# Ledger of designs, part 9: VH-VL binders against q58766

Target 1, 244 residues: q58766
Amino acid sequence: MIIMYAIGIGDNKEEVLKAYEKLKEEGIEVELIDNPKLLVDKLLDGEIDGAVRGSLSSSKVILYLRERIGKFYRASILKNPFTNGIFLLSPVGIDDISEDKNERIKDKIRIIEFASNFLKNYNIKAKVAVLSGGRLGDLGRNKVVDETIYEAEEIVEHFKGNVDIIHNGILIEEYLKDGYNIIIAVDGITGNLIFRCLGLICKIPGYGAVILSDKNVNFIDTSRNANWERYYNAIKFLIGGDFG
Short names: E, the ipSAE of ESMFold2; O, the ipSAE of OpenDDE; V2, 0.75 times the mean of E and O plus 0.25 times the DockQ between their complexes.

## First folded at step 1 (VH-VL)

Design v05 (framework fv_vulinacimab; at its last look DockQ between E and O 0.00; V2 from the best seeds 0.00; counts 0 for: pae E 13.2 > 2, placed apart)
Fold by ESMFold2-Fast, scan of step 1:
Structure v05 (fold): chain C 244 residues (1-244), chain A 121 residues (1-121), chain B 112 residues (1-112)
Amino acid sequence: as target 1 above (244 residues)
Amino acid sequence: QVQLVQSGGGLVQPGGSLRLSCAASGFTFSNYAMSWVRQAPGKGLEWVSGISYSGGSTHYADSVKGRFTISRDNSKNTVNLQMNSLRAEDTAVYYCAKDLRWGYSYGMDVWGQGTLVTVSS
Amino acid sequence: DVVMTQSPLSLPVTLGQPASISCRSSQSLLHSEGYNYLDWYVQKPGQSPQLLIYLGSDRASGVPDRISGSGSGTDFTLRISRVEAEDVGVYYCMQALQTPFTFGQGTKLEIK
């Protein structure tokens, strides 16, 4: 069985090497690549089946990816504490979605489409929840909150009848309890803050951020300064290991 | 006071184009989704197209997909239907309609007066 | 596409008597949110259509309480408890769950 994966190695070498050792102990061979362009080229040219950014420069890897595949989005992969399955949280980057309302709605629609297709590769049925800043009953109290509710409702309308999708306001805990596995944050700042609370404070297991695009890209974005478990978990996810 | 006033329409040859317009007043136009619904002579209603409150989502009936384009201008309180490559079977009275909410599936509560489109040589 | 089927297509009724129109969808209109995305409209002679019922059973503004909608999933009913002269028209159900939205054939209500 020839299955090829790579981890980028730049800064934080000790943690990347520790992940590499743990994977090797389990019979999982990965290539360590110290050049951002080479990592991207090997992945997109089909020389490797999947890649984790590891500790390589985010700006350089993202630049090369954009040059090769164009626009993409990111979704953090986290374990659902109520169901023990995984869920995707997006957007989680400040540059991933537009600040323009119409374009932001289009960005979120594309995120949902790409995230649903990503989950299908793992035989996971998409269940989409769109966050807003309040509850439907809050309409008329605050114009900023109202705008987030209108935006969420428009996105739900776009997919109604074709995808299992709901908007139940700000109630992220209820979405997760009900098994929703694609969670759309209000914006990139909100998504990143939710990720940091769940992943870094509450230490919910995570597998990195997947790249969502119209191209098939088996790539996970990681924190450059992560501990070894983050790199290890990302590779295990790409392989289709135990994440249930 | 809440009303939709339609304009455009008329007689056009097969293969021609027409642009229908719908002007809204008496409500905050930018908060509501809009649809176009048509009715051929002596026939029932057919939903043609919908556009969300922001213009971020649009959908079309299969019969008009690729030929008709719905758009809106929230600064002018108008929704428009650009009809290209018209066919005899597009002959109908066309209505614009306002949805109850920001998405186009909660019920169409306000309707324009209708605009007749006749496609004939 | 979701197919909407109405019965009867012609409904003669006497003033003051009840009337019922049935609407059947080819697939469930009940969404995970708990709503049935089914509207009822009436088109009176020479007029634009008017909304009567939305989300299966919610009455539109200005619609009298003698007109009601019921049902869930695939089977829906519009009921008029006491028919009045102003009720003459063609009644349509419409599914709003999935684009393209589709109407039933219409039911023509006439005074007997």
Scores: ipSAE 0.344, ipTM 0.727, lowest interface PAE 4.1, mean pLDDT 89
Fold by OpenDDE, look of step 2:
Structure v05 (fold): chain C 244 residues (1-244), chain A 121 residues (1-121), chain B 112 residues (1-112)
Amino acid sequence: as target 1 above (244 residues)
Amino acid sequence: QVQLVQSGGGLVQPGGSLRLSCAASGFTFSNYAMSWVRQAPGKGLEWVSGISYSGGSTHYADSVKGRFTISRDNSKNTVNLQMNSLRAEDTAVYYCAKDLRWGYSYGMDVWGQGTLVTVSS
Amino acid sequence: DVVMTQSPLSLPVTLGQPASISCRSSQSLLHSEGYNYLDWYVQKPGQSPQLLIYLGSDRASGVPDRISGSGSGTDFTLRISRVEAEDVGVYYCMQALQTPFTFGQGTKLEIK
């Protein structure tokens, strides 16, 4: 049985093609698809075994995917600069979780559950770190920060005894140093900013963003402006990456 | 009057278990994190574990991770330290301490009287 | 972990004279608003530790004015302007920046 993967090709064609050629050099054949709906349909219909959004429009691909499979979350896969393992960062989209406090908490809980299950599939034990907007000692100094702290605390409480989970404030560097592999951002804006800083500025290796859902969807979300390495890594991830 | 009263401890063989308890009074217990700090004979202070105001977050020193468990019952104004797989190097006077700041700082403005834990064959 | 280093470890002082203890951290304890996550404790003979200074320079309740904390970033100092007999004990600095919280080695203050 031949396993087939696809990369979406919209704008930024040169980078997608570079990834395509590199993969081809390694004997990895991928289909280039320039239609957002076709990419999703082929994936969900089983015509391909995995798909990378590539440089296709996010609003078109993600929206259609959402229509087909329902609500889902995303987690960016990044390489931990301290441990050389991987970690999941979520949420990373501005509209990935609710602005409502209670719903936001539920969203983050779901993210943790899906992310943990995701890592389990790769024989990786989940170690969850929940970010808040300040240091623990800053509680009481700012209402907005306080809210994030309490929210994080509620999330940790929810998983108490069931998941290796910690809340130690805004200290993401410490989380990563300690080998936590699921990082829960305060919100999508914060997560996106973290991603951009670490991945785009500092050039931490990344493999795109995976779909977190109760559905088994072998889809990697990538930036339409990413370099070829991002697209390449996404396919490599789908094929079976080494995350040890 | 803010007060912490400790109980538990004693002599135990290596590999054994002990449970320490600390009862708080004189302040809104549920608003403050709690910590355990220990002091080996003739040695300095070592932070052992901390627990957030709600009990949702727990923290441990590397030396006790996987062996010790901190917990609290805000309805009873108590914080506990379950110590398993005890080692000789765990021998110390253990103190419970109240957070000096509201929330998560784990600073210690009030201390218990201390409880001696001796691990010896 | 943040490493805390105190000096000296032994501090003999004549009554009425000033005393100074240094504490260094392996990373900055400075908050953006100018205070530091640094506490000073003292353990007097036969007693539990007690808080002296918090946030680098704030005196805990009941602490006399002759005891003060200063410093910022990675270097901190506890000062006693006029040492009294009641000041005998072991002094510890502690960072409260992040868990695990870590203490200095302790400084034993004695009267000459």
Scores: ipSAE 0.014, ipTM 0.521, lowest interface PAE 7.9, mean pLDDT 91
Fold by ESMFold2, look of step 2:
Structure v05 (fold): chain C 244 residues (1-244), chain A 121 residues (1-121), chain B 112 residues (1-112)
Amino acid sequence: as target 1 above (244 residues)
Amino acid sequence: QVQLVQSGGGLVQPGGSLRLSCAASGFTFSNYAMSWVRQAPGKGLEWVSGISYSGGSTHYADSVKGRFTISRDNSKNTVNLQMNSLRAEDTAVYYCAKDLRWGYSYGMDVWGQGTLVTVSS
Amino acid sequence: DVVMTQSPLSLPVTLGQPASISCRSSQSLLHSEGYNYLDWYVQKPGQSPQLLIYLGSDRASGVPDRISGSGSGTDFTLRISRVEAEDVGVYYCMQALQTPFTFGQGTKLEIK
C-alpha cells in the first residue's frame, strides 16, 4: 500500500515542478494532476491520500468540490507569531457563512466542531477564541457591535464545559499570546481581511487553507501563483510534518 | 517527452478485422481518458470512441457501435481499438488522443501520429 | 447527437489581418457547473490535430495570445487577431458535453 499525495498543476508550472522535484529528492511520492475534476475525484474516491490545489484554477476545483461534498468552510493555517504552534483562522471565504444571524451562529458552531476535530487528528488540543466587534464594556455604543458581542457569548455558552472556548471581544493579539489556536472571525469578510494582513502583508508563515467539512477531506488550498515553497510546505503539512 | 506512438493499421478487405494500438510515455497514463478520432480521406474529423482513465466506462459513435471495441491496459500504458466487420466507409487515418477526463473533457491535448486503415475489395 | 455547424467552411485571409470562425451547436453546451464544453482544434498541413482552446475560452499550452475563443451556450467564435503564415490549416470546433463527442465540418484557413 503506497501513501500518495497530489499537487494540481495548471499555470505557474515551473514553481509546482520545483516543489515536485524537491519532494521527490526527499522520497515523498507526489502525483502531478492537471485536471481539476480528476484531482477532486481521486481524493474523494481514496486513490490519493491528500491533495494540494497547486496552480489549478480555484473556481474550477472549489466549484467541483462543492458539487461533490456540499457545503464546507475554509480555515487558513497560520504560524502563531507568539508561540511554538499553529492556529486556524475561520471563516476566511467571504461567502462561507450565512448572512442570517441565527444560521451564522450555527455555521460558527459547525466550524468550531470541525476545526477542533481537525486539530485532534494532528494531536493538538483545541483552544477556541471567538471574535466580536468589541468587549463587554463596549455594550450600548453601537448596535452592530452589540449584536456581534451577543452572538459570541451565545456561541461560548453553547460549548460551556465541553470545549476550551473564550470570548473577550476583538482582542486577537491577546488570544494568540495565550495560545488560542482556533480563531473564529465575525464573518468571512473579517476573516479574509485578518488573513490578508497577517499572512500576505506581515508574512506570518502559513500552510494554506484547509476544508472544514463533515467529510474527511485531506485537501490544502494554495494560491495559483504561489512560489514553490508554498506547494512544498502544503504537502509537508498533509503528511503530518513538524510545525516547529 | 509526452508521446503517443501508434501502431497497427494497413489494408484489409471488407468484413475483416484490425487492431490499432497506442502506446503512451512521458505522463501517468492511468490518470487520463483516451479517445480515438478518425479522418476519412479529404474529410473532417470524427470522434470514434473513448475510454475512462480506469477503463470502467467506454463510449462509441453510432457508426461503429457493436463493431469496434476500445480497451486499455494501464500496466502497459496502452489503449487499443479492436475493429471488426470493417466496411469501406471505415477507411480513414485513425488518431489516438490523450483526453484529460472522460465525460467532461478538457480537450484532447496530445495526439498520436495517425495510422492509416484502408478497407478495400 | 449534438450537431456542430461551422461558418465559413473556407476562409481566405490576408497576412496580418484578423480572422473569425463561428461555431453553432444544436443545443446548449453550458453545463450546470458554469463551463461551456466546447473545444477548438487546428489541423495544419501534414500534421495531427492540435488543441487550441478548451472549455470555450481557455487557451491550451503553447497557443499564442492572438488566438482566442469566446461565446457561450450555442454560439462560439474563434478569433485570430493577426493571421500569420503558420496559421494555415483546417479549424474544427468540437462539443465535449456528451458522448458521442461531435466535430464541426471544419474551416479551411488559407492565405490569399
Scores: ipSAE 0.000, ipTM 0.521, lowest interface PAE 13.2, mean pLDDT 88
ESMFold2 (binder alone), look of step 2: mean pLDDT 92; pTM 0.944

Design v06 (framework fv_vulinacimab)
Fold by ESMFold2-Fast, scan of step 1:
Structure v06 (fold): chain C 244 residues (1-244), chain A 120 residues (1-120), chain B 112 residues (1-112)
Amino acid sequence: as target 1 above (244 residues)
Amino acid sequence: QVQLVQSGGGLVQPGGSLRLSCAASGFTFSSYAMSWVRQAPGKGLEWVSGISGSGRYTHYADSVKGRFTISRDNSKNTVNLQMNSLRAEDTAVYYCAKGWRYSPDYFDYWGQGTLVTVSS
Amino acid sequence: DVVMTQSPLSLPVTLGQPASISCRSSQSLLHRSGYNYLDWYVQKPGQSPQLLIYLGSNRASGVPDRISGSGSGTDFTLRISRVEAEDVGVYYCMQGTHWPYTFGQGTKLEIK
């Protein structure tokens, strides 16, 4: 049998091995790879259909992946507690988007395009919500908040008429209740903090962070210190989009 | 019991198109990769195309790249092969084959075969 | 592409006697997982191919003990310890280590 999925194994070996055993119990055998470059090379060279970073060093895997495919973004895959569907939260990497305003807007536009294409693979209609740090009525009170509102409005304008897209401030809970399934955070720090609150404190089921790019990369980034269920869920998602 | 039931096939002229289908039953279809393997009259087996369980990843033999498209509908338990720009050398019995896992690996079950004849 | 070469291409055998088929690959089939992704299939007259051996040496369900596979890397053998009438058919090796998958040209086993 050709093994078509792999999990990186570095630290946190017990949790990776527990995920491996649970997958094997279900007839799903995956390759465990302890070398960051080998994991990436096998995926990009077509030796495997998908890869989960597992417990390998994030900096080593992500840096090498970036060297091979160029610019990419990450989106956390989370279960929507109101609809039981999934939603993507992006950016969630602190270095995924530019600090320059014009480049940041372009980054978020690319994220929306790639995320929409990702959902299309699962026959899911994209519904995009762009977060900002305040409300339209708050314009003029705070320069940082104002910039986030201007960025969100420009992104919405870019997609008018071809994507279901909305900006209604910071109301993430209302977007999720309304079924929006691509949530664009203000920046990577904000997105990562939202993820940590929802996924690690509130224990909303998650499937890892998918790589969003113009390349055909079936890669899920996971926390180095994740429990076994996170690694297990990431593989299950890659093979068939099992949302629960 | 695992069953793979094929349909489509027939006589088509060079440059024409044909769509083969394979209906699967007796296993969790979305958990297994599927492939197409062909056999020209009196010749050996040639692997043509494979698709992962999710349908996200596809692979093709060089002889058919750009002309054939493999796809699957997991809600209907079917795998399909769309064959375009057909040539006389594409004349063969086409088999759908089940991978042992969700990856296109060795083939534990095969369909009955569908004859495709490309002739004028 | 990996070229798979079978020998002999025609194998007439007397009932009850042993038979062996060789399969050689142009590149090593030993995967980093430690497995050789080398399978054997038989196609009996008028039938679809059926799996005999997978991963070099493992018998598929229902395959009798008289049929065995061996080898590693680039040199593989299918052996039938005592040929029975039901063994008539064309035998194919296939490699699944490298894309695209490739078959040997086939060996026709028949009773003399």
Scores: ipSAE 0.000, ipTM 0.381, lowest interface PAE 23.6, mean pLDDT 86

Design v07 (framework fv_vulinacimab)
Fold by ESMFold2-Fast, scan of step 1:
Parts: sequence; C-alpha cells; structure tokens
Structure v07 (fold): chain C 244 residues (1-244), chain A 119 residues (1-119), chain B 112 residues (1-112)
Amino acid sequence: as target 1 above (244 residues)
Amino acid sequence: QVQLVQSGGGLVQPGGSLRLSCAASGFTFRSYAMSWVRQAPGKGLEWVSGISGSGGYTHYADSVKGRFTISRDNSKNTVNLQMNSLRAEDTAVYYCARTRYLWNYFDYWGQGTLVTVSS
Amino acid sequence: DVVMTQSPLSLPVTLGQPASISCRSSQSLLHSSGYNYLDWYVQKPGQSPQLLIYLGSNRASGVPDRISGSGSGTDFTLRISRVEAEDVGVYYCMQALQTPHTFGQGTKLEIK
C-alpha cells in the first residue's frame, strides 16, 4: 500500500538533508537511516521499496549487501545525450568480471540478464549492445582485438531470438544514437574509462550505480561526497525512472 | 561481394556418409553464424543445423540430431556439414546460408548441393 | 516446434494485379524486444532462396517497395501491390524466434 524509500545519512549530512528537503517539497517522503546494516536489512526484508547509500560508508554497506545476497555486479546509470533516455554501462570496475575467458563470458551474460530485469521494474524495454575493440573489417589485424570480437559474438549468439541484442564493434556512439540502453564494455578497465570520460569529464548526468544480481534489489550506490542533486536524482530514478 | 560456394554432394548408399562444404568470401566470416537448410525434390524448405560465429554453439533439427555434425574453420572461411548414417529421406538439395546474429534471418544463400541417398 | 501455415499454396495472378499471401504461426512470434521474428523468402525457378522481408516488415536490400510485409503475433501477410513477371516463384515464411527454425509449406505464385 505505502511506498517507502530511504537515503543513508553519515558524516556528510548537509547535502543529504538538502536532498531530503527538496524531495519533501515535491511530496516525496524518504526515511533517513544512519546505520549501514539497518539500511541493508530494511531494504532486503521488504520494509522499504528502494534505497540510496547516501553518505554512509561504502565499505560497510557493500559488505552487508554481499553477505545477504551474495555475488552481484554494478552498472552506472547515465543519461543518453542523443535520446534523453538512460543507459546502463557495465562492467565499470576492474574486479567486476573474471580474467578467465569462459567465466568472463558467463559474467557478461549474467550482467545482461540482471540489467534487463532491472529495467523491467521501470517498464523500460532492454536493448543490449556488446562492445568489442574494433570494427568487423579489422578482424585478423590484431589478436587481442579479435578475441574481444569473438567474445562479443558468442554473447550475442547466446541471447539470439530472446533479447534485443547487437554487436557492432567499438561504435559506442552508434549504439547510443540507436537507443541501446544496456552497454557491455570489453572489460572493467574500458568500462571505467568510458564512465570517467562521460560522467566526470563531460559531466553527462548520472544517477549512481545500480546493483545487478539474481535478486531484484532497488539499491543505488552514490558517492558519500556527492552534492544534494545526485541523492535527489537517485531517489527520483528509483521511484519512477524519472531522470528529468 | 558476398559469395557462398558449396561442394561435396553426390550419390551415396543408405547408411553411408558425405561431407558438405561451404566456402565464404566477401565478408568477415567469423562475425556471422551459418546455417544449413535443405529441400527435398518437389518439397519445401527445412532448416537442418546452425553454428555460431565462434563455433561455440550448435543447433540441430531433431530429424538429423546424432547423425549430422556442423563445424566451421574460420581460418579457411568454411562451414562444413558431416552427414553420417544417411537415409533415403535425407535426399535433398542442401543450402548453406549466412545467418544474421540477433534476428536469425538468412541474408545470403549458397548455390545448393544435391545429395542423393539411393541404392 | 512452431508450426507455420501458409495460404494459399497456389496463387495464379494476372500481371499488374495485386497479390497477397498469408502466414499463421502456432504461437506468438512477437518478442519482448517489440520485433516479430517472422521472415519471408522467395525461391525463383532454378535459383536458391533469397531474403525478401525480415522481422515482419523490413525490406531486404534490393527489394522493391511494391513488396511489403505486415502483421504481428500469429498472423502475417506478404503483399505485392502490382505483380510483375520477375515475381514468379515460391514464397516461404519462416519463424526465427527459436530453434528449430520452421518454414511454411510455400506459396507458388505464377502468372495466369
């Protein structure tokens, strides 16, 4: 009946409180929680519908999440500059996927499944693009690039006929122009570099990183030193996919 | 220009074996799945088998499962169909076809190879 | 397996007149992506099959706009607005949603 959201509040109180007041002005009620374990427990026990880490310790919140739900991945939520919709970018950390080829392919398959399920919560149709290190015409020129193409093609083949999925090489700008909203980077290094260029240099609006797992968890990981607009935007996204 | 050139057909006795080959040119072979589709004399089209671009995934029609094996050699740009334990009902023109990933449509077809299984 | 049923199986048409072929699937071919995984092929006399329409309504390269595909879910139609001599052949629908991929029986279009 009652839909509840929470923001974690730790040492950087001022910005969390500014977000809280802005949400309240718009008729959106959120609970402020100052204990990392309590935030995680309330979310996973179903006492709240979604949570933003806010200014709580990342290490403690992530540890408690992992203890409760096991293995998960993360995807950054970014605004698509061509469509004004959002897209998920994953992996974005160097430890998010395996160094072993076969296990890495499985990790990317799981990321796609979990990301697609996450978007269903907001009635957003998943459109998946898998990046590789070159164009199809480059095949045979560089062994490392070729291996990324082979990996992308195997992932696409796994989902063919079941998911809207494409591999068109390194052409991230074309994927975004065509409205693809789940972008799978070659590896954690490339994903992190793409995120840093788009989010930190180009200042493309971002909404934090969502948790991707076999459990449908409405949690957004935000920087503890973010300004109030980031916390505000994260809650607005959780409520209705509203990215303004 | 995309070309698929087929070979390896012929007349064979029931219980015999044949290996069909399809040589591809004019595109990046590794980046496309490949399929085999057959047509019995005077009949319609029947999908037989498919293989992913990497060769990591294969699929077969129930009528040929356990008897036919699809494979590919990406260094030679060839897809092959090894046909064992052939039956009279396997008599058909066999086509190789380039399969577009994601949507599984066949955008280019080989010229066809006749396989006749008869005593 | 998904069963594909075409109608009619024989289609004699006068040059310049319209032609229509129906294709029905035993289950929905509409995927969550919003695409209908239904393709149309033509086999002209003495030739290999060639792609006409993919994903329900998209024309393949070189296919004239007088040929169109429509429909959704389980019922699909291939239309030729004005039949020309080069249109003679056997037309097949195919579901691409799952393996095994399955074809309709074929519709033979011939000039009357």
Scores: ipSAE 0.000, ipTM 0.426, lowest interface PAE 14.9, mean pLDDT 86

Design v08 (framework fv_vulinacimab)
Fold by ESMFold2-Fast, scan of step 1:
Structure v08 (fold): chain C 244 residues (1-244), chain A 121 residues (1-121), chain B 112 residues (1-112)
Amino acid sequence: as target 1 above (244 residues)
Amino acid sequence: QVQLVQSGGGLVQPGGSLRLSCAASGFTFSDYYMSWVRQAPGKGLEWVSGISSSGDYTHYADSVKGRFTISRDNSKNTVNLQMNSLRAEDTAVYYCAKEGYDFWSGYLDYWGQGTLVTVSS
Amino acid sequence: DVVMTQSPLSLPVTLGQPASISCRSSQSLLHSTGYNYLDWYVQKPGQSPQLLIYLGSNRASGVPDRISGSGSGTDFTLRISRVEAEDVGVYYCMQALQTPITFGQGTKLEIK
């Protein structure tokens, strides 16, 4: 069976080509695809095993993905500074989950299921942490915080016994120290702020954002203006060589 | 194999009480939302009540609020419906049903065999 | 409460011919995630209801290819491309986007 990967090439051609040459030097051949729809079609039709958006238009690639697989969630792949492994952070967009409590709980459950299945592709055991806005000792002091605690507890109870899952309040640093590798933010705003602090201010290494859906799709979304190392690292991640 | 086996039911006079039970097997019961849905003779389906996987959250149709109580025992894999202050219009076949897990969309993927409740003098 | 309205309520069909049932909701069932929280069930004579279609268009396990679901937002259709004798029963649409969960009034499919 031939395993095949692709990188989208649009703008920023020099950096994509540099990544391509470096991969080729290591015996890894990837297809360069300059058409957003063709990239999506080849991936979803099974003609390639994984794809990195590369320097193609984000809006066009995401549009074609949505047309083919429907709504999906996204999770940022970040390096855990305490363990040197990776973790997934989701949701990371303001429109990723519902404002309705019952629907939001369903969204988070689906994210956990899809993220756990994604990690199975790399033989990584899922360890799920669900964030809330406070600590159990804070119950009764703020209704909004209490609701986030109750939501987190409901999600934990749903998976108890089947998934390694915990809720320990707002203590994200403790989750990461303990090796949790799927971090569920309170909401999209909270997740996006966490990502921006860790990725853009603290410069924690990242590997792009994976799409999470009911279909097992090996796709990493990377910045159009990335240097060659970002595209190279995304492909290496998809292959499972250095980052599992 | 997923099975939902119901018990309880019977004839009761208006104002009386009755308790329905549903015994689950073939899946991890404590992970799933459970519902009760009823059907009056010759009529359509009406959702009555539901309970979260933990038992901490319960929901009721307005027609039964304050009279019916849903509960579950995760150690025994059972969901129960306690029906108080029964009325003639509560006469129906009552089904327990399990939500689907793969997408957790609220759909009901397996249903019990049904339990007849008759409220008459 | 979300009101679910089915049409027709009675559907006499000839064996081998197609059949369609419409379901309309009083408010959109299209969630911000892009999924439609609408499901279809059939209740055959003397049996419990069984799931046919979930999330608008996904066929449940064991359901034949001749049965399909379509639609988005407030308008949904269940279609049987070629009616068989085993399809006799009452068909219900259901929404679970909001509590209380609500069903359509049912469509009775009968062979002419």
Scores: ipSAE 0.000, ipTM 0.418, lowest interface PAE 17.3, mean pLDDT 85

Design v09 (framework fv_vulinacimab)
Fold by ESMFold2-Fast, scan of step 1:
Structure v09 (fold): chain C 244 residues (1-244), chain A 121 residues (1-121), chain B 112 residues (1-112)
Amino acid sequence: as target 1 above (244 residues)
Amino acid sequence: QVQLVQSGGGLVQPGGSLRLSCAASGFTFDSYAMSWVRQAPGKGLEWVSGISGSGDSTHYADSVKGRFTISRDNSKNTVNLQMNSLRAEDTAVYYCAKDEYWYDSLGFDYWGQGTLVTVSS
Amino acid sequence: DVVMTQSPLSLPVTLGQPASISCRSSQSLLYSSGYDYLDWYVQKPGQSPQLLIYLGSNRASGVPDRISGSGSGTDFTLRISRVEAEDVGVYYCMQALQTPYTFGQGTKLEIK
């Protein structure tokens, strides 16, 4: 068996080792790497096909990854409860996008491009939905809502004719029912709250946060203190898009 | 319990002014747009003015633009309509209404009791 | 401005019989959301208007099943399957797609 995947191991060793043993029982061999730079170097140099951060320090891994590939974004991978497919939700954190309007629009455009390329690796057609705080009929009634609508419309206009993309207000449930699989939140706070409601309260299955960049990098970020199932599920997803 | 309680109104001469007020309770006032809708005696409904939840955006029907001013005080949960240069054709019952601000909310889901404004000599 | 046209303007109906009111808009009210931004209101004698239907076909709280909204784009219908005495009033459609919001002329439903 060729070892083509790795899990970072730092703290939380027992849970990482349990994931490793469960994968091995299924005939899946992974390398355990205890050095942040080595994990990133092996992935970027093509020695492994995919990597999960595992229990290595997030700051050490993320800073070194950024040094090697430049700017990147993260998207949570969640199971769509209506279609049984997956969808990507981004941004999902306070540092994921710029607070400046023009740079934030550019960030969201880059997220859409990189997320579409990520899904292409699994032969999944990108269907993009851009959230806002209202609808076109509400224009002129609330300045904050208006700004989110203008931003969403500008992003849709940029991709129109080249990508399956829609702006339909705050209708996240309708987007998911219609099979949209890249959901762009209004901002990082909004995306994080959506993730917490769906993943932590509603218990929708998740596969970690994928790294989105102009380089095709098969890297999934996981909580350092996760249960073994999280590390196991992330590797299974990288191997063949197996999302249970 | 959502309530909209109106005050103001009355008889005024052409060219005069009146101020209508609407006190809201039972919802997060600064999150919702508010509108004024009027009805002339024996006639249909006419939307007059709207204001965003923050108060940053206001809209007016052409018939009242430049004469009426909508405003709100979010600390007191009130929306106001200042009516200047009143004309006989402004005679109507004026309603305040909680406006829809999200696409999946009800339209004008709650209405005040109405305030009669009569413009006559 | 979006112009809303109702028909008929006067609707005498026999108690227990069905009634239908049509509403036509000068432009499509169907948004990219897939929703039609068309509301129906009723004003009973001496009362404030009250919401019956929102987004084309959704009943407001407390509205009986005998009242329904249908249609899409520019053509909409409010239907009462069996008219009751409490249904007497003036019915208005309103577009909520854009400001200024505009109402139809109103349809007076009366028992004959």
Scores: ipSAE 0.000, ipTM 0.396, lowest interface PAE 19.5, mean pLDDT 84

